VHH binders against Protein ECM9 (ECM9). Designs and how they scored, part 35

Target 1, 377 residues: Protein ECM9 (ECM9), of Saccharomyces cerevisiae (q02202)
Amino acid sequence: MQSSLPLCREFFEKITAYLDYHDFRLTITANQPSITLPYYVDEKAHSIELIIFKTTFLSLFQEAHTYFNKTFSDQSGISNENIYYMTVGFLLTTPENKTVYNVHEDLLKRYFQDNSVLVIPDLLVKEVRLIQRLLCSSNNRINKSSSLWILYRKLFVLSLDANTLVLPDILFVFHSSGSQHFSNYYCWNTARWFYDNLPYNKRIELFNLTKRFCFQNVKDCSSWSALAYMVCQQEEKKTDNIRDFQRLTSSFNVPFKINKVDLNFQVQPADAFTQELVKWIDRTYAADWPPYLCLLQITKFNITLRIEMDSVLLTWRNEILNFEENSGHIKMINNTPIVPEKFSNDLLTSVNFAHFGYKKLFLNKFLDKNKKEQSDS
Below, E stands for the ipSAE of ESMFold2; O stands for the ipSAE of OpenDDE; V2 stands for 0.75 times the mean of E and O plus 0.25 times the DockQ between their complexes.

## First folded at step 19 (VHH; framework vhh_8ghr_2)

Design y4 (from x4 with Y53W; at its last look DockQ between E and O 0.41; V2 from the best seeds 0.00; counts 0 for: pae E 11.2 > 2)
Fold by ESMFold2, look of step 19:
Structure y4 (fold): chain B 377 residues (1-377), chain A 121 residues (1-121)
Amino acid sequence: as target 1 above (377 residues)
Amino acid sequence: EVQLVESGGGLVQPGGSLRLSCAASGFTFSEWEAIGWVRRAPGKGEELVARIWPSSGYTSYADSVKGRFTISADISKNTAYLQMNSLRVEDTAVYYCARESFYGTEGFDYWGQGTLVTVSS
């Protein structure tokens, strides 16, 4: 007997195939005049790309949606396997449909309790591969999906009794997904969640990955915010992430296996990182805001660093005054330094207006925080 | 079957050195396991002396041995080592190699048989 979900099943198999750890990319693109096929697999020496054309992608959604409506009226062809494949179709096309997301999750949870619920070979391995490959796609609807990132946390918890073969490849996912979407808020918030719930050796690896990413992607404010989180002790947020992990382990009846909390653990001492960041800002004439905001966040939590910043603030203030004496006052619109029109074709001077402008903005925000904090206490 | 086999214990003078080995079988070192050295002196409880995560090389030490003991691992030989320098009489103990899994309960889930280290004049 033929299934009513041929596209959902086919794309599940295509996305979960290629068991080696080659680079796999999922692309949805406009129809091509020279290609009449519904999709195309582009195999290269070290990578595979699954290209789904827009009309086929819309047909996938229609197939899943039609089956979903069937589950409320007609019981013909209703099976747990077909419900699962229908939910995969929705995760690919409309991942923020919470009703379908909850159905997908419920099936996985029931399967974990009773393997007879779903007769799909190697389901846990395929599910992990599915979600990892979705999160590493360049499609914004998929890789920006808060629901898929939340599911990834849950898959980590569900896989805790599995050997390392079935565990998520978290370092690859954060690097790949962060690279696919600029300032991916959900990616980097999920990295914070994992940082608080991983063993110490994996925390070191994630820190080093995040730090490297930030310096290679200076404008990415979400990654810089995650790095600041990892450098400093943010006790309230760390406690929230640990509590969420504990809630998930309890909800899935997974034995309590969380890492011991060490609120003083630091991969790199905050004062050493702060000095490194200040030197980098000065040496490179940093002209983007995220590194400065990172510095603000780190210094917020440490009185010793706030005192040590006094000499940096004096140096930067004098640099700003000297620059303004020679080049004119730095004006701000919406916290963005404005380059005067007479310098718009002078790239070095334009960079300097941004550089000293952001130093000026940093000083104002740093001093305003000190005044507010003193008056509140 | 997971096995941990210690070797390298013996009698040594104060100020001397010993190198303990822990050969592991039945599992491969991964990002999720630590190997520790735990010692038990006569009439005393357990003391975690040193711990290593072999994949990353991350280590930690008890204050009593910092600067004198060094833990290391050779992944290709599936073996962990404890280099003990500047030994003192109070280092006399049975030294156990043990495995700690992140996804187990807190503590060690597999233990070796122990190897005796005696530091005596």
Scores: ipSAE 0.000, ipTM 0.402, lowest interface PAE 11.2, mean pLDDT 81
Fold by OpenDDE, look of step 19:
Structure y4 (fold): chain B 377 residues (1-377), chain A 121 residues (1-121)
Amino acid sequence: as target 1 above (377 residues)
Amino acid sequence: EVQLVESGGGLVQPGGSLRLSCAASGFTFSEWEAIGWVRRAPGKGEELVARIWPSSGYTSYADSVKGRFTISADISKNTAYLQMNSLRVEDTAVYYCARESFYGTEGFDYWGQGTLVTVSS
């Protein structure tokens, strides 16, 4: 039976091919006059890039929509397979389409309910690869699709039941997605979700990955926020993430639940991390806010840490005062340190204004929080 | 078939030491499993004494044994251990090793046959 969706099917086959390649990149790019093929595959030793040209992208969209309209007008001859490929086309072209998302999810649910455990793993592996590779795409709409990230969580739960979970790929997805798109909230929010719902060894790996990522991406607020969470979990958020996991397991009739986990487990003690972070900030002359914000977030929830920070606060205060005495008062506009115009061409001084400016901002915020807490007590 | 086999129990005087072993078969220590030592004393309920996640090495202890007992695992041997030092009369119990899955329907899904530890003067 000639597939009613040959383009979507072809796309699915291509994107789910090469299952052994962890470093898969999906790229959507403008048409090239010299290339008449709908796709270009760049295969390297350890990476593969699937390039979809704009015309192909649009054709996929059109094919999926055409079939969508047909299914609503004529209920005869509708196959679940064709509907699946239709939804695949939409996940690529319109990932935030809620209707399509629901159809896709329903199809998956039905498929997993109706099929034997023996058949489920193959499709699930392909499905997971599809979503992972979409999330690792160069396209911002796809990579930052809240719907796809939610779907990824669902697939994780399903993968547990089918014993098809490939955890190294999960870590790679965060790294890859986060690296391609700056401050991907959904990516790192999902990382938090996974942190709460993964075994300890994997938590360690995820923590280390996140920490490394943050230190390499100082301006990425989302990742730093995730790191702060991983260091000092908020009970409410943790509970929410666990509840969500339970909800998903129930929704998909997965018998697994999170068993009793040692609540006191910490990958790195918060005090140790705080010290590390402070040293890092000082050593690197951090000139962006996220590291300081991370420190602020961690210290907000731990009274002991607040006490330990007194020495740091005093040191930083003195440093700021010394700097201002020598270089002038640091002005803040909208919580951003302003570099005086006279120093605009001095890179070192500019960095210092930012560095000490954010230290100043940190101190102000830290002290303000303490005042509020004292007033409320 | 998943099996856990305890060994190393016996009679010991107060202040003495014992080392229990739990040999696991039918599965390998992975990121998904913890091994717990659970003891049952006569007339008392079950008490989780210690837990280890072999893959991470993370351990936890009941307050009653903290500082005295040490749980460990050898992944290469697929065996968990419980070093019990400074044993007390109240430590007398049948000690079970049990497997706990991170994801599952129940806490411990497989149990050993148990080994008796008697601390008596």
Scores: ipSAE 0.429, ipTM 0.753, lowest interface PAE 1.3, mean pLDDT 89
ESMFold2 (binder alone), look of step 19: mean pLDDT 81; pTM 0.816

Design y5 (from x1 with S55N; at its last look DockQ between E and O 0.69; V2 from the best seeds 0.00; counts 0 for: pae O 12.1 > 2)
Fold by ESMFold2, look of step 19:
Structure y5 (fold): chain B 377 residues (1-377), chain A 121 residues (1-121)
Amino acid sequence: as target 1 above (377 residues)
Amino acid sequence: EVQLVESGGGLVQPGGSLRLSCAASGFTFSEFEAIGWVRRAPGKGEELVARIWPNSGYTSYADSVKGRFTISADISKNTAYLQMNSLRVEDTAVYYCARESFYGTEGFDYWGQGTLVTVSS
């Protein structure tokens, strides 16, 4: 009754199991002496952690790799289900193996066209769970896998035509994945793609999640850049994401188009967001660069906003001049404000050097990229 | 069976007001659907007058009706409305309620039978 690939099949059943949760984490960790099970599920209120012990992880790779080698040397007795489970093992252990990724994708395409190709119950639902939960991994090789994030886009497209209402909970994935890896470029670049291809209610939800994340994770450059993108509607970048969506629908023979894109739709008007961000910077004495870069990105593409910044620029310039007169010239190394050693033990003054230093950097970049303010005595 | 049933048409003088209703059945307003009002005047093609995505509340209007017409929806009644104010003779048309899908084939997939609006002195 048992088939080949028992470890990969068990992994698939564990990671695709229905669990009622609001947050999920996948952790690969060293074996614990008191636990001999290959997996451990840590259930808490509204969150679940699936733990895969290191020996289990390595055994999954070895099982999948052994089957892969047999497949290309002896093709008798090969089943589509076993090939699928082998690829699942590789998506966990070596997600950037493009040969196996392409085999996995081919099986999904064939299943969509003829569902007798794979006789796995609820396969599309389980595939979506698999990829979502892999992307919630604390392991950076998995979480930052460009192949897995690209597959997630493909699954979104495929789910639209499956004649089932199986859409991934994309908001959960961005929150969970972003929280586990600081400045996760692939996570937040995928959020931009979804933002351009989602219905307006879902855009509102994704914008609000991204905004909350940024203000809770001020140093995260990638999330702030995604927020700036969502506020600043740039035609070329939106066209590229919509074109990619259409390319994916064609690849799976899904005849959908985005029926209409309202280019004027904004969750929060850019001028209102800009005012909010400036006020927040001033009130909190913001001492990290990403909020300033976000503001620079938003104002770069909107001449009206650039003009509206005139009073802000004047106020900030006067603040910087006053601070430097009282505390000394702000010096920069690699665009990072330096706190003079004589103030190293003065926390308030140290924060002010960063705060006014980043305001100074912002002004320099806003007014002229090639023009410099004096930064030494 | 998806059905859209319009009501509220009739005869009105220029400058007057009418409120059209579109009762939907066979589906509930979802995040993927919009309701539009499309009009056809005698000898003219079709014009999308107004559109709403009920779950987000997002709306859009043709330039010819901006400031005069307001589209709205009541999700609990599964009904969309078109409030038409400051009516002009040029607004005379058969008004159709239609559904579109955000990820659909191009255009509207379900149509009502229409309700006649006549604006004359």
Scores: ipSAE 0.249, ipTM 0.693, lowest interface PAE 4.0, mean pLDDT 84
Fold by OpenDDE, look of step 19:
Structure y5 (fold): chain B 377 residues (1-377), chain A 121 residues (1-121)
Amino acid sequence: as target 1 above (377 residues)
Amino acid sequence: EVQLVESGGGLVQPGGSLRLSCAASGFTFSEFEAIGWVRRAPGKGEELVARIWPNSGYTSYADSVKGRFTISADISKNTAYLQMNSLRVEDTAVYYCARESFYGTEGFDYWGQGTLVTVSS
């Protein structure tokens, strides 16, 4: 039976192929005159890239859309398989289409309910790979699709079935997605969600991954925010993430409850991390706000840490005063340190203005918060 | 079928040592499973003695056995161990090996048959 969706099916087969490659990249690019093939696969020793040309992309969209219209106009001859491929086409081309998303989810639900445990793992593996590889796409619309990230959470829950646990490369997905798209809120928000819902050993790995990522990507606000959360979990947010997990398990009729997540599990003591972060900031002359914001967030939730920070605050204050005495007053505009024009060509001085400027901003915000808390008490 | 089989129990004098083994079958130690040793003494409730996450090697102990007992796992053998040193009379109990899934409806989902440890002079 000629598949009613040959292009979408082909796409699915290609994107779910090469399961041994965790470093998979999906790229959508302009047509190349010399290439008549709909796809190009660049296979390297440790990575694979699937390249979809624009014409192919559009053809996939058209095919999926055509079938969509047919399905809604004529209920005859509709197969779940074709609907699945249709939705796959839409997940690629229109990831934020809520209707398609719902259809896709419903189809998955039905599939897992109707099929034996023996068949479920294969499809689940392919589905997980599909979504992971979409999320690792170079395309911003796909990589930053809130819908796809939500679907990824759902797939995680589904994969937790004792007999069907197939969730490889979780860490890679966050690293890859985060690396390809700066300040991917959905990526790192999902990382927080995973942090709360992963077992201890995987939490450690995720924490370390996130920490490393942040130290390498100093300007990435989203990742630093996630790191702050992982260090000092907000009870409310944690509860929300756990509740969401429970909701999803119920939705998919998965008989799993989060066992007593050691609610007090800390991968790294907050004080130790705070010290590490302060040292890192000083050592690297951090000239971007996210590290300082991270420190601010962590210290906001821990009274003990606030006390420990007194020495740091005093030191930083003295450093700032010394710097201003020698180089001039640091001016802030919209919480951004301004480098005086006379130093515009001096890279070192420029960095110092940023570094000490953000220290100054940190101190100001830290002290303001303390005043507000004292006034409200 | 998931099975846990304990071995190594017996009679020992106070101050003595025993090593319990828990052979697991029907599943492999993954990042999502912990192995716990739970003991039940006559007339007393259940006490979690030690827990290990075999894949990570993370361990925890009850205060009552801390410093005396060591839980370990050999992933290659799919077996967990409980080294019990400096045994006391109060350590007398049936020791059960149990599997704990990070995700599940209950804490421990599978139990062994238990092995009796008797500490007596």
Scores: ipSAE 0.000, ipTM 0.260, lowest interface PAE 12.1, mean pLDDT 87
ESMFold2 (binder alone), look of step 19: mean pLDDT 80; pTM 0.817

Design y6 (from x1 with T105V; at its last look DockQ between E and O 0.04; V2 from the best seeds 0.00; counts 0 for: pae E 21.5 > 2, grease 27 > 24.2, SAP .706 > .668, placed apart)
Fold by ESMFold2, look of step 19:
Structure y6 (fold): chain B 377 residues (1-377), chain A 121 residues (1-121)
Amino acid sequence: as target 1 above (377 residues)
Amino acid sequence: EVQLVESGGGLVQPGGSLRLSCAASGFTFSEFEAIGWVRRAPGKGEELVARIWPSSGYTSYADSVKGRFTISADISKNTAYLQMNSLRVEDTAVYYCARESFYGVEGFDYWGQGTLVTVSS
């Protein structure tokens, strides 16, 4: 045999083999009677899907686990490369195993201090591909792994030390990962972290990606919350993520200086975005809460925006009154507009109850927030 | 095939005006992509001058041109425009129309051939 971890090594080669500019999805699924292969690759013009069948997934776990127990017995055949491939198997099968995560990270840290620790060709590029593509998994346990998202932040920092842009398509992960799982808060919290620490031109790209995602995925409250954060950052200038970036650069001895952190958060002016969001709500008859909550968050402490909202509030109030005169009072249960049973089969009226119901909820919360703010001052 | 075709460049005196056009084919402005104008002066790097998201109508400008240049789009004609007023000698450059790709790391994936704007006495 050439190595002691053939399954984990094959997985590593499969997951790191494809070009970065393709959209990527990793799928773990039940075996198909007509397919005997351990993997299936569906390669299309601009996308790749790597399918791992369940028996292959379980075999990877068994191989990695057997090798892990071997390291405790202090047997011959233990090498840094084999330990690395073992941890790769665990990152797929049990990504929240902190012991294995710490072993994986330790090997990477040692590698960056002394490249002879691991003699794997193109290791940094392949490691980045591995983590990005794991985060593009349709499996919730992998895609929502806080450990993998934290490692992804660390790899960004390490790639800057290599003085190479090994992450040229850093932003596609948020689109792919966000599209596969409703309200993935680790994905979108990581997007906030990158928004604060990316160069200005990439910050613009991430903002535009997040905005397009929100309008295409209206019910996704995690993405709308990230968008609100990004709009507010031009005013609030929160430094928590920047300080975490600085801590990581110090921890890895990266020479990236703080004065090179781009502090320009002027992407789309908040008033322009607010006007766009109000127009969109009105034009589409928005019938879901997250866009309204985003609007509430953006106008929270910006006095100019709150004043500009006065005409919107008057217009919406008149619309609600007119609707209630024609269709009846809008009732709310658990902050959700209720469609009366007599209208349940009337699609247009049902949408209007939701739309004007959420406008009414927004007005109530906007006015309560304004009243509480004035009382506290 | 995606194409961007610029027009409207030429020679103008300082203080003059020009209007650049960017006609798009192979895609429709109603999608969520941005159109930008990028300029390159001889011996200088590239500068993003103006950007528009045609679906929303939102615009942004470089500080060097704010108040003098206006970007717009006509979705029905699939064309973007750059109105350049109060032109200065330092505005002399080749102006490129570019499309922002959703997948592009550098922000723009398709470029026109460029149109020369010369501002001289």
Scores: ipSAE 0.000, ipTM 0.113, lowest interface PAE 21.5, mean pLDDT 80
Fold by OpenDDE, look of step 19:
Structure y6 (fold): chain B 377 residues (1-377), chain A 121 residues (1-121)
Amino acid sequence: as target 1 above (377 residues)
Amino acid sequence: EVQLVESGGGLVQPGGSLRLSCAASGFTFSEFEAIGWVRRAPGKGEELVARIWPSSGYTSYADSVKGRFTISADISKNTAYLQMNSLRVEDTAVYYCARESFYGVEGFDYWGQGTLVTVSS
């Protein structure tokens, strides 16, 4: 049966191909005069890149849109398969289209409830790959699509039921997505969600991945926030993530529920991590706010850690005072340390102003929080 | 078929020691499974004594046995163990080995037949 959506189908086949490759990248790029094919596949030893040209991208949209109009105007001759491919086309081209998202989700629900159209395990594997690879795209609109990340959570739940969980790919998705687009809130928020809903050994892997990522990406606020959460979980947020998992299982009629997690489990003790982070900050002369913010977030929820931080605070205070005595007062504008103009060409001094400036900011915020807590008590 | 088989139970005097074994078959210890020892004393309800996640080695204990009991697992043998030291009369119970999936409907999904531990002078 000639698919009513040959382009969308082809796209689906291409993007779900090469299932053995974890390092998959989807790229949307301008047309190249020398290439007449709709797609270009760059296959390397350990990675694959699927390149979609702009014309192809637009054609996919047009095809999906045309079918959408037809389907909703005339109910005759509608196939679930064609609807699926239509939605696939839209997930690529318009990932935040809520109508299409709902159609896609409903279709998946029906497929999993009624195994009449497609082999469910195969479809689920392909669906997971589709979404993973979309989330690993070079396109910011796709990579930072809240809808796709939500769908990814849903698919995780479904994959558990079908025993099709591929965790290495999950970890890769966070790394890949985060690396391509800095401060991807949805990516790292999803990482938190996974952290709360994964077994302990897998949490360890995710924690280590996140930690490594943060230390390599000092300016990425979202990842550092996720790391802070993983080190010192907020009970309320944890509960919410677990509840959401349960909600999703119910929504898809999946029998699995997350069992009670040992509350005392820690990948790394918070105090040990705090010490490590402080040392790292000092060693690297961290000149960006996220590490300090991470430290602030961790210490906010742990009274014991606050007490342990006294020595650090004193040391940092003295360092700041010494620096200001020698180099001048650190001025802050909108919580950003300002480098005096006379030092604008001195890289070392500039870094120091940032480093000690953020230490100063940290101290101020730390002390302010303590005052508020004392006033509210 | 998933099976859990307990062994090592018996009669012991107060202050004595026993080592229980739980041989698992039909599945391998993975990141998704915990093994628990649950005991049931006559006239009392079920008590989770200890739990281990074999893949990570993470363990937890009931307060009643903390410091006295040690749960362990040998992944290569697909077997979990419960070392019970300083046994007390109140430890008398049928001890069950049970599998708990991280993702499950009712917590423990498979149970052994149990082994009787009697602590008596």
Scores: ipSAE 0.327, ipTM 0.675, lowest interface PAE 1.4, mean pLDDT 89
ESMFold2 (binder alone), look of step 19: mean pLDDT 80; pTM 0.812

